# VHH binders against q9w197, part 7

Target 1, 300 residues: q9w197
Amino acid sequence: RLRLQDIPALTQDHCRMRDPAEVERIINEFVIGGPERMQIVSDFDYTITKQRTEDGGAVPSSFGIFNACQSLPENFKAETDKLYHKYRPIEIDPHMPIAEKVQYMIEWWTKSGELTSGFPFDQSEIDQIASKYTHALRDRTHEFFADLQRLGIPTLVFSAGLGNSVVSVLRQANVLHPNVKVVSNFLQFRDGLLDGFQQPMIHTFNKNETVLNETSEYYDLVHTRDHIIVMGDSIGDADMASGVPASSHIMKIGFLFDHVEANMKKYMDTFDIVLVDDQTMDVPRTLLSLIEKQHKLNLE

## First folded at step 15 (VHH)

Design w6
Fold by ESMFold2 at other seeds, look of step 19:
Structure w6 (fold): chain B 300 residues (1-300), chain A 123 residues (1-123)
Amino acid sequence: as target 1 above (300 residues)
Amino acid sequence: EVQLVESGGGLVQPGGSLRLSCAASGFTFSPNYYIGWVRRAPGKGEELVAYIYPSSGNTWYADSVKGRFTISADISKNTAYLQMNSLRVEDTAVYYCARGSPVHWKSWGFDYWGQGTLVTVSS
């Protein structure tokens, strides 16, 4: 039986846990079950990509990559910025009821789709912009995804951002292996022109079983994999695996970078492991290593 | 209908070379598709040997074949290839061409498979 104190990556100062005994219990369940019971569900923006680079620079979001494309209409960037400044405060408002927020998210998506319609667009521009940011994935992401592929672990990248950018970054980083699937918002084309986004809209409040049941047979494909690692950088990411059976064991890893002291309590209440200003995949990788190696030792 | 047809298998001596072809029909190579080669040796499980995203050219190789095998695609011919050099007895298997997508998927891996082509490496 593994003890947390014997796992150096999990005893570091920046690695915070509300309930260390529960984390220890889940790790041991994962070890008993082995790689064949595992699945990964991860956000993309600021979860697979860094929240900050070594020199303190910012990393663009998946929509930010699209918005940087030079062939977009002259007023496109200004108009999308106006929408962001109107709707983002509503999205994160701590007091507005969720049902009301959903109406504004639909409004935002609809207006964004209208702006993203009626003109030609060369999708290779996304690749050109995205190529600049393959260095901005968390340290050891390549190794993490290589291990997931080698171990045959289904990996879902579940993003409310722009899937065209997500796929481009992951493919150019050479981590988009056959065990990795992307569920996100994608550009739609009609008669060679942009025609908004493919339905259904994915936003903060439906990034869960609601979307997955409507857009995929996801839960049927992973029904034997009841040991789940969830990775995210925002509170809403904690529910990405909420459609799994109650008997499932879920480890929720949250990457906290913005307004750390103000957000610490909420992250600690929500995630099992909170990583403060950690720009690596070292904790998830440590979990995979334990699952593979200790499971093998237990069988001997 | 989507079809993948392999060709180029056969008998070769250790150290020799073969080139496998995978002719695709019923779809065109686009950024959302990858083509892989999967092999199954007699009495063994399946091993993903290599894959390519034909539109971008990104490739991957299993450690067992890295440096000896090269996957490529010719978009104009809608065909993927596996150049197999320095063949070993352990490479003996039925080789399957397969297609998948990270975006348009019904399975974790590949959604369409060819019939396979036998490669035998022996003296």
Scores: ipSAE 0.822, ipTM 0.930, lowest interface PAE 0.7, mean pLDDT 90
Fold by ESMFold2, last read:
Structure w6 (fold): chain B 300 residues (1-300), chain A 123 residues (1-123)
Amino acid sequence: as target 1 above (300 residues)
Amino acid sequence: EVQLVESGGGLVQPGGSLRLSCAASGFTFSPNYYIGWVRRAPGKGEELVAYIYPSSGNTWYADSVKGRFTISADISKNTAYLQMNSLRVEDTAVYYCARGSPVHWKSWGFDYWGQGTLVTVSS
């Protein structure tokens, strides 16, 4: 049986846990079950990409990459910023009922789609912008995805951002291997012109089994894989794997960067492991290495 | 309908070369698709040998073939290729061409497969 005290990556001060005994239990279940029972569900923006660079530079969101494209109408960024400032406070409001928030998210998405309609757009421009940020992925992301591929672990990149950007960054970083799938919002085209986004809309409150059941056969494909690592940078990301059976073992890893003291309690209540200002893949990689090490010993 | 048709398999001596082709139809090479070569050696399971995103040119190779095999694509012919150099007896397998997509998928890995072409490396 593995003990947390014998796993150096998990004993670092920036690695916080509300219930270390539960984390230890889940790690041992993963190790006993082996890679055949594993799956990964990860957000993209500020989860696979860094929340900060060493030079303090900004890392754009997947929509930020799109918004940096020069072929967009002159007022496009200003208009999308107006929508953001109207709806973002609603999205994060701690007191508004979720059902009411969903109506505003639909309104936001509809208006965003209207702004993203009626003009030509060359998708290769996204590739040009994205190429500048392949180095802005968390340290050792390349190794992490290589390990996932070698171990045959299905990996879902589940994003409420812009999938065109997500795919472009991951592909150009050479981490978008056949075991990796992307579920996200994608640009729609009609008659050679942008026509908003493909349905269904993915937003904070349906980025879970609601979308996965509607848009894919995901759960059928991974039904034997009841050991799940969930990775995210926001509270809403913790629910990305909520559609799995209650008997499943889920390790939720949260990357906390901004307003640490104010957010610590919420993150600790939500994630099993909270990583404070960690811009690496070292903790999830450590979990994979523990699983692989025991798996190889069992085969001997 | 989506089809993948392999060609170019056969008998070759160790140290020799062989070029496999995978002619695709029913879809075009766009950023959302990758083509892979998967082999099944006698008494063994599947091994992903290489894959390519044809539209961008990004490639990947298994360690067992790195430096000896080269995957490529010709967008105008809608065809992918596997150039196999310095062949070894251990490369003997049925080689399958397969297509997948990170966004348009019905299974993990690959969702369309060719019938396979036999490569035998023997002296």
Scores: ipSAE 0.828, ipTM 0.932, lowest interface PAE 0.7, mean pLDDT 90
Fold by ESMFold2, fold request of step 21:
Structure w6 (fold): chain B 300 residues (1-300), chain A 123 residues (1-123)
Amino acid sequence: as target 1 above (300 residues)
Amino acid sequence: EVQLVESGGGLVQPGGSLRLSCAASGFTFSPNYYIGWVRRAPGKGEELVAYIYPSSGNTWYADSVKGRFTISADISKNTAYLQMNSLRVEDTAVYYCARGSPVHWKSWGFDYWGQGTLVTVSS
């Protein structure tokens, strides 16, 4: 049996746990079960990408990459900014019921789709902008994805952002291996012109089994994999794997960077491991390393 | 209908070279597709040897073949290639060309497979 005290990455001050005994229990279940029972579900923006670079620089979101493309209409950024300022406060409102927020999220994305329609757009521009940010992935992301590939662990990148950007960044960083799949919002084209986004829309409040059941054969492909690592940077990310059987063992890792004091309690109540200002993949990689070490011993 | 047709297999001596081709039809290379070569030796499981995103040129190689094999694609011919140099007896296998996508997927690896081409490395 592994003990948390013997796992240095998990004893760091910035690594917080509401229930260390439960984390320890889940780690031991993962280690006993081995890589064949594992799957990863991860957000992209500020989860695989850094929340802040070493020099303090900001990292654009996947929509931010799109918004930086030069061929967009002159007023596109200003109009998207107007929508953001109207709807973002609603999205993050701590008091509004989720059902009410969903109505506004639908309104927001509908208007965003209308704004993102009726003009030509060369998707290679996204690749050009994205190439500037392949170095802005969390430290040791390349190693993390190499480990996942080597262990044959299915990895879902589940994003409410812009999938065109997500795929571009991951591919150019050479981490988008065949075991990695992306579910996200993608640009739609009709007759060579942008035509909004492909359906269904993914937003903060439906990024869960609702979308996965509608858009993929995901659960059929992973039905034997009941040991799940969920990674995210916002409270809503904790539910990304909610469609798995109740008998599943789920480790939820939350990356907390903004408004740490104000958000600490909520993150601690939601995630099993909260990583404060951690811009690395070291904790997820440590979990894989523990699993791989025991797996190799079992094969001997 | 999506089809992948391999060619270029055969018998070669250790230290020799072969070039495998994978002619694709029923789809064109786009940023969302990757082409891989998977080999299966007698009594062994499948091994992903290499893959390429043909549109961007991004590649990956298994450690067992790094420095000896090169994957490439010719978009105008809708064809992917595997150049195999410094061949060893343990490279003997049936080599399959396969296509997958991180976005348009029905499985975690590859969705469409060729029939395979046999490569035999022996003295």
Scores: ipSAE 0.831, ipTM 0.931, lowest interface PAE 0.7, mean pLDDT 91
Fold by ESMFold2 at other seeds, last read:
Structure w6 (fold): chain B 300 residues (1-300), chain A 123 residues (1-123)
Amino acid sequence: as target 1 above (300 residues)
Amino acid sequence: EVQLVESGGGLVQPGGSLRLSCAASGFTFSPNYYIGWVRRAPGKGEELVAYIYPSSGNTWYADSVKGRFTISADISKNTAYLQMNSLRVEDTAVYYCARGSPVHWKSWGFDYWGQGTLVTVSS
């Protein structure tokens, strides 16, 4: 039986836990089940990509990569900025009921789709911009995905961003192996012109079983995998695996970088492990290593 | 309909070479598709030996074949290849060509499979 005190990566000061005993319990369940019961569900923007670069520079979001493309209409960025200014405060409002927020998110995505329509666009522009950011993934992401591939662990990259960018970055970074699948918003084309986004639209409040039941047979494909690691950088990411059976064991890892003191309690209440200003995959990798090695030792 | 047709298998002595081909039809190589070669030896499970994203050229190799096998694709012929050099008895298997996508998927890993081509390495 593993104890947290014997796992150095989990005893570091930047690694915070609301309930260390519960984290310890879940780790031991993962070890008992082994790699064959594991699945990963992860956000992309600022979860697989870094929240800060080594130089303190910005890492673009998946939509930021698209917005940097030169073939976009002259006023495109200004118009999308107007929509962002109008809807972002509603999205993050702590007091508005979720049901009301959902109506505004539908409105936002509908208008964004209208702006992203009626002009030619070539995926190669996204690929060119994305190539600049394959080095902006969390340290040891390559090793993390290699381990997941070797262990045969299904990995879902679940993003409310732009999937065209997500796929491009991951593929060019050589981490988009056959065990990795992407569910996200994708550009739609009609007669060689952009025609908004493919349905259903994914936003902060439906990035969960609502979308997965409509866009994939995800839960059927992973039904034997009831040990889940969820990774995200925002509160909404904690619900990405909420459609699994109640008997499942879920470890939720949150990457906290922005306004740490103001957000600490909210993150601690939401995630099982909160990693403060951690720009690496070291904690997830430690969990995989324990699961593989200790499971094997227990069978011997 | 999507089809993958393998060819190029046969009997070869240890140290020899073979080139497998996988002719694809019913779809065009695009950024969202990868082609893999998976082998199955008698009494063994499946082993992914290599894959390629044909549109971008990104490749991957299993440690068991790294340095000896080379995967490639010719977009104009809609065909993927596996060049197998320095063959060993342990490489004896049925080799399957398979297609998958990280975006357009109904199964984990690969969605479409060829019928396989036998490679036998023996004296």
Scores: ipSAE 0.821, ipTM 0.930, lowest interface PAE 0.7, mean pLDDT 90

Design w6
Fold by ESMFold2 at other seeds, fold request of step 21:
Structure w6 (fold): chain B 300 residues (1-300), chain A 123 residues (1-123)
Amino acid sequence: as target 1 above (300 residues)
Amino acid sequence: EVQLVESGGGLVQPGGSLRLSCAASGFTFSPNYYIGWVRRAPGKGEELVAYIYPSSGNTWYADSVKGRFTISADISKNTAYLQMNSLRVEDTAVYYCARGSPVHWKSWGFDYWGQGTLVTVSS
């Protein structure tokens, strides 16, 4: 039986837990089940990519990569910025009912799709911009994905961002192995021109079983994998695996970087492990190592 | 209808070479598809040998074949290849070509499989 006090990566000051006993219990369940019962569900923007670089530089979001493409219409960025400034405050409003927010998110997505329509676009531009940020993934992401592949662990990258950018960054970083699948918003083309985004829309409030049940046979494919690690950088990411059976064991890892003092309580209430200003994959990698090594020892 | 047809298998001595081909039809190589070679030796499970994203050229190799095998693709012919050099008796297996996608998927790993081609390495 593993104890948290004997796992150095989990005893660091920046690694916070509301309920360490629950974390310990879940880790031991993961060890009992081994890699064969594991699955990973992770956000992309600022979860697989860094929230900050060592030099303090910015990392663009998946939509930010698209918006940097030179062939976009002259007024495109200004118009998308207007939509962002209108709808982003609504998305993060602490008081507005979620049902009302959902209507505004649909409006935002619809208007963004209209802006992203009626002109030609060469998707290779996304690859050109994305190539600049393959080194801006969390430290040891390459090792993390290599371990997931070797262990045969299904890995879902679940993003409300732009999937074209997500796939481009991951592929060019050589981490997009056959065990990795992406569910996200993708550009649609009609008659050689952009035609908004493919249905259905993914936004903060449906990035969960609502979208997964509609868009995939996901749950049928992972029905034997009831030990889940969820990784995200925002409160909404904690629910990405809510469609799994109630008997499932879920470890929720939250990466907290912005406004740490103001956000700490909400993150601690939401995630099982909160990592403060951690720009690495070291904690998730430690969990994989424990699952593999200790499970193997139990079989011997 | 998606089809993958392997060719190029046969009998070869240890140290020899073979080139496997995988002719694809029913889809075109776009950035979101990868092609892999998976082998099954008698009485053993399957092993992913290598895969390639044909449009970008990104490749991956199992440790057991690194430095000896090379995967490639010709987009204009809609065909992937596995160049197998310095063959060993342990490489004896049925080699399957398979296709998958990180975005257009019906299963984890690969969605479509060829019929396989036998490679026998013996003296």
Scores: ipSAE 0.827, ipTM 0.930, lowest interface PAE 0.7, mean pLDDT 91
Fold by ESMFold2, fold request of step 21:
Structure w6 (fold): chain B 300 residues (1-300), chain A 123 residues (1-123)
Amino acid sequence: as target 1 above (300 residues)
Amino acid sequence: EVQLVESGGGLVQPGGSLRLSCAASGFTFSPNYYIGWVRRAPGKGEELVAYIYPSSGNTWYADSVKGRFTISADISKNTAYLQMNSLRVEDTAVYYCARGSPVHWKSWGFDYWGQGTLVTVSS
């Protein structure tokens, strides 16, 4: 039986836990079950990518990569910024009911789709911009995904961003192995021109079983994998695995970087492990190592 | 209908070479598809030996075959290849060509499989 005190990566000051005993219990369940019961559900933007670079530079979001493409119409960036400034405050409003917010998210998506229509565009532009950021993934992401592949652990990258960018970054970083699948928003094309985004829209408030139930293959394919690690950088990410059976064991890891003091209580109430200004995959990698090694030792 | 047809298997001596082909039909290579070679020896599980994203050229190799096997693709022929050099007895298996996608998927790993081609490495 593992104790948290014997796991140095989890005893560091930047690694915060609301309920250390519960974290310890879940880790031991993961060890008992082994890699064959594991699945990973992770956001992309600022979860697999860094929240900050070593020199303090910005890492673009998946939509930010698209917005940097040169072939976009002259006014595209300005019009996109207008939509962002109108809808982003609504998205993050702490008082507005979610049902009302959903209507504004549909409006935002519809207008963004109209703006992203009627002109030629080539995926290679996204690939060119994305190539600049393959080294802006969290430290040891390559090793993390290599371990997931070797252990046969299904890994879902679940993103409300732009999937064309997500796939491009992951593929060019050589981490997009066959055990990794991406559910996200993708560009739609009609007659060689952009035609908005493919259905269904994914936003903060349906990035959960609502969208995943529309793809019933996910839950059928992972029904034997009731040990889940969820990774995110936003409160909304904590619900990405909410469609799994209640008997499942879920470890929720939150990456906290912006406005740490103001957000700490909310993150601690939401995630099982809160990592403050951690730009690495070291904690999730430590969990995988424990699951593999201790499970194997217990069988032997 | 998506189809993958392997060819090029056969009997070869240890140290020899063999080239497998995987002719694809019912789809064209696009940025979101990868083609893999998976082998299964009698009574053993599956081993992914290599995959390629044909449009971008990104490849991956299992440690068991690195430096000996090379995966490639010819977009104009809609065909992927596995060049197998320095073959060993433990490479004996049925080799399956398979297609998957991180985006357009119905299963983890690969969605479509060929019928397999037997490679026997024996003196």
Scores: ipSAE 0.816, ipTM 0.928, lowest interface PAE 0.7, mean pLDDT 90
Fold by ESMFold2 at other seeds, look of step 16:
Structure w6 (fold): chain B 300 residues (1-300), chain A 123 residues (1-123)
Amino acid sequence: as target 1 above (300 residues)
Amino acid sequence: EVQLVESGGGLVQPGGSLRLSCAASGFTFSPNYYIGWVRRAPGKGEELVAYIYPSSGNTWYADSVKGRFTISADISKNTAYLQMNSLRVEDTAVYYCARGSPVHWKSWGFDYWGQGTLVTVSS
């Protein structure tokens, strides 16, 4: 039986837990169940990519990579900035009812799709920009994905960003192994021209089982995998695995970087493990290492 | 219809070499597809030995074959290859070519499989 005090990665000051006994219980369930019961669901932007680099450089979002492409029409950036400044404050408004926000998110997506239509675009430009950021992934991301592949653990990268950028960064970093699948917003092309985004739209408020049932049969493919690690950097990410049975064991890991004091209570209420200014994969890797050790013992 | 057709299997002595081909049809190599070689020895499970993203050239090898096997692709021929050098008796298996995608997927890992080609390494 594992105890938290014997797991150094989990005893660090920046590793916070609302209920350490529950975390310990879930870890022991994962270890007993082994890798064949595991699945991973992770956000991309500022969850697999760093929230800050050691040299203080910026890490663009997946849409930020697209918006940096120079072949975009000259008025494109100005128009996307206008949409962002109109809708982003609505998205994050703490007082507006979610049902009302959803209507604005649909409006934003529709207008963004219209703006992203009717001109040629060479997707290889995304690869050129993305290549500059393969080293801005969390420390030991390469090892983390190698471990997931070796253990045969299905891994879903679930992003409300731009999937073209997500795939490009992950592939160029040599971590996009066959056990990794990406669900995100992707550019649509028709007759060689951009035609908005592929359906359905993924936004903050539908990034859960509703979208996954519409875009893939992921839950059917992993139905025997009722031990889940969820990773995210915003409170909305905590619901990414809500479609699993109530009997499932879920470990929710939240990466907290912005406005730590103001957000601490909300993150602690939402995530099982809150990592403050942690730019590594060390905690999730530690969980895999514990599971792997038991897997090896079972094979002896 | 997506099809993958393997060729190049056969009987080889230990220490020998063999080159497998995987001719693809019904799709073109785009950035989001990978081609893998999976082998099954009689009575054993499947082992992924290597994969490649043909469009970008990114490759991966299992530890059991690293340094001995080389995966490659020729986009103009829509074909992937597995060069197998320094073959050992334990490399004896049916080798399957398979295709998958992290984006356009219907199943875990690989969505389409060839019929396989037998490689026998024996004195």
Scores: ipSAE 0.818, ipTM 0.929, lowest interface PAE 0.7, mean pLDDT 90
Fold by ESMFold2 at other seeds, look of step 18:
Structure w6 (fold): chain B 300 residues (1-300), chain A 123 residues (1-123)
Amino acid sequence: as target 1 above (300 residues)
Amino acid sequence: EVQLVESGGGLVQPGGSLRLSCAASGFTFSPNYYIGWVRRAPGKGEELVAYIYPSSGNTWYADSVKGRFTISADISKNTAYLQMNSLRVEDTAVYYCARGSPVHWKSWGFDYWGQGTLVTVSS
């Protein structure tokens, strides 16, 4: 039986837990169950990519990569910024009912699709911009994905961003191995022209079983994998695995960087492990190493 | 209908070379597809040997074959290849080519498989 005090990565000051005993219990369940019961569900923007670089440089979102493409119409960025400033406050409004917010998210998506229609566009332009940000993944991301591949752990990158960018960054970073799948928003093309985004739209309020029930029979493919690590950088990411059976063991890891003091209680109430200004994969990698170590001992 | 047909297997001496081909039909190589080679040795499980994203050229190799095997693709022939050099007895296996996608997926890992080609390394 493992104890948290004997796991140095989990005893550091920036590694916060509302209930350390529960974290310890879940870790021991993961270790007993082994890699064959594991799955990973992770956000991309500011979860696999860094929230900050060492020199304080900006890390674009997956839509930010697209918006940097030069072939976009002259006023494209200004028009998308207008939509962002109109709808983002609605998205984060703490008082508006979710059902009403969903209607505004549909409106936002529809208008964004209209802006993203009727002109030629080449995926290679996204690839060119994305190549500049393969260095902006969390430290030891390459090792983390190599470990997941070696252990045969299904890994879902679940993003409300732009999947064209997500795939491009991950592929060029050489971490997009066969055990990694991406569910996200993708550009639609018709007759060589952009035609908005592919259905269905993924947003903060349906980035959960609502979308996953409609994608590639996801739950059937992972039904034996009831030990789940969820990784995210926002409160909404905590629900990405909510469609699994109640008997599942879920470890929710939250990366907190923005407005730490104001957000700490909310993150601690939501995530099992909160990592403050941690720009690495070291904690999730430690969990994998504990699982692998015991698995190897059991084979002896 | 997606189909993958392997060829190029056979008997080879230790230290020799062999090139496997995987002819694809029913789809074209696009940015979101990868082709892999998976081998199954007698009495052992499956081992992913290498994969390639043919459109971008990104490749990956298992440690057991790194430096000895080279995966490649010819877009115009819709075919992937595995060049196997410095072959060893432990490379003896049935080699399968397979296709997958991180975006257009029906199963985890690979969603379409060839029938396999036997490679025997023996003196």
Scores: ipSAE 0.828, ipTM 0.932, lowest interface PAE 0.7, mean pLDDT 90

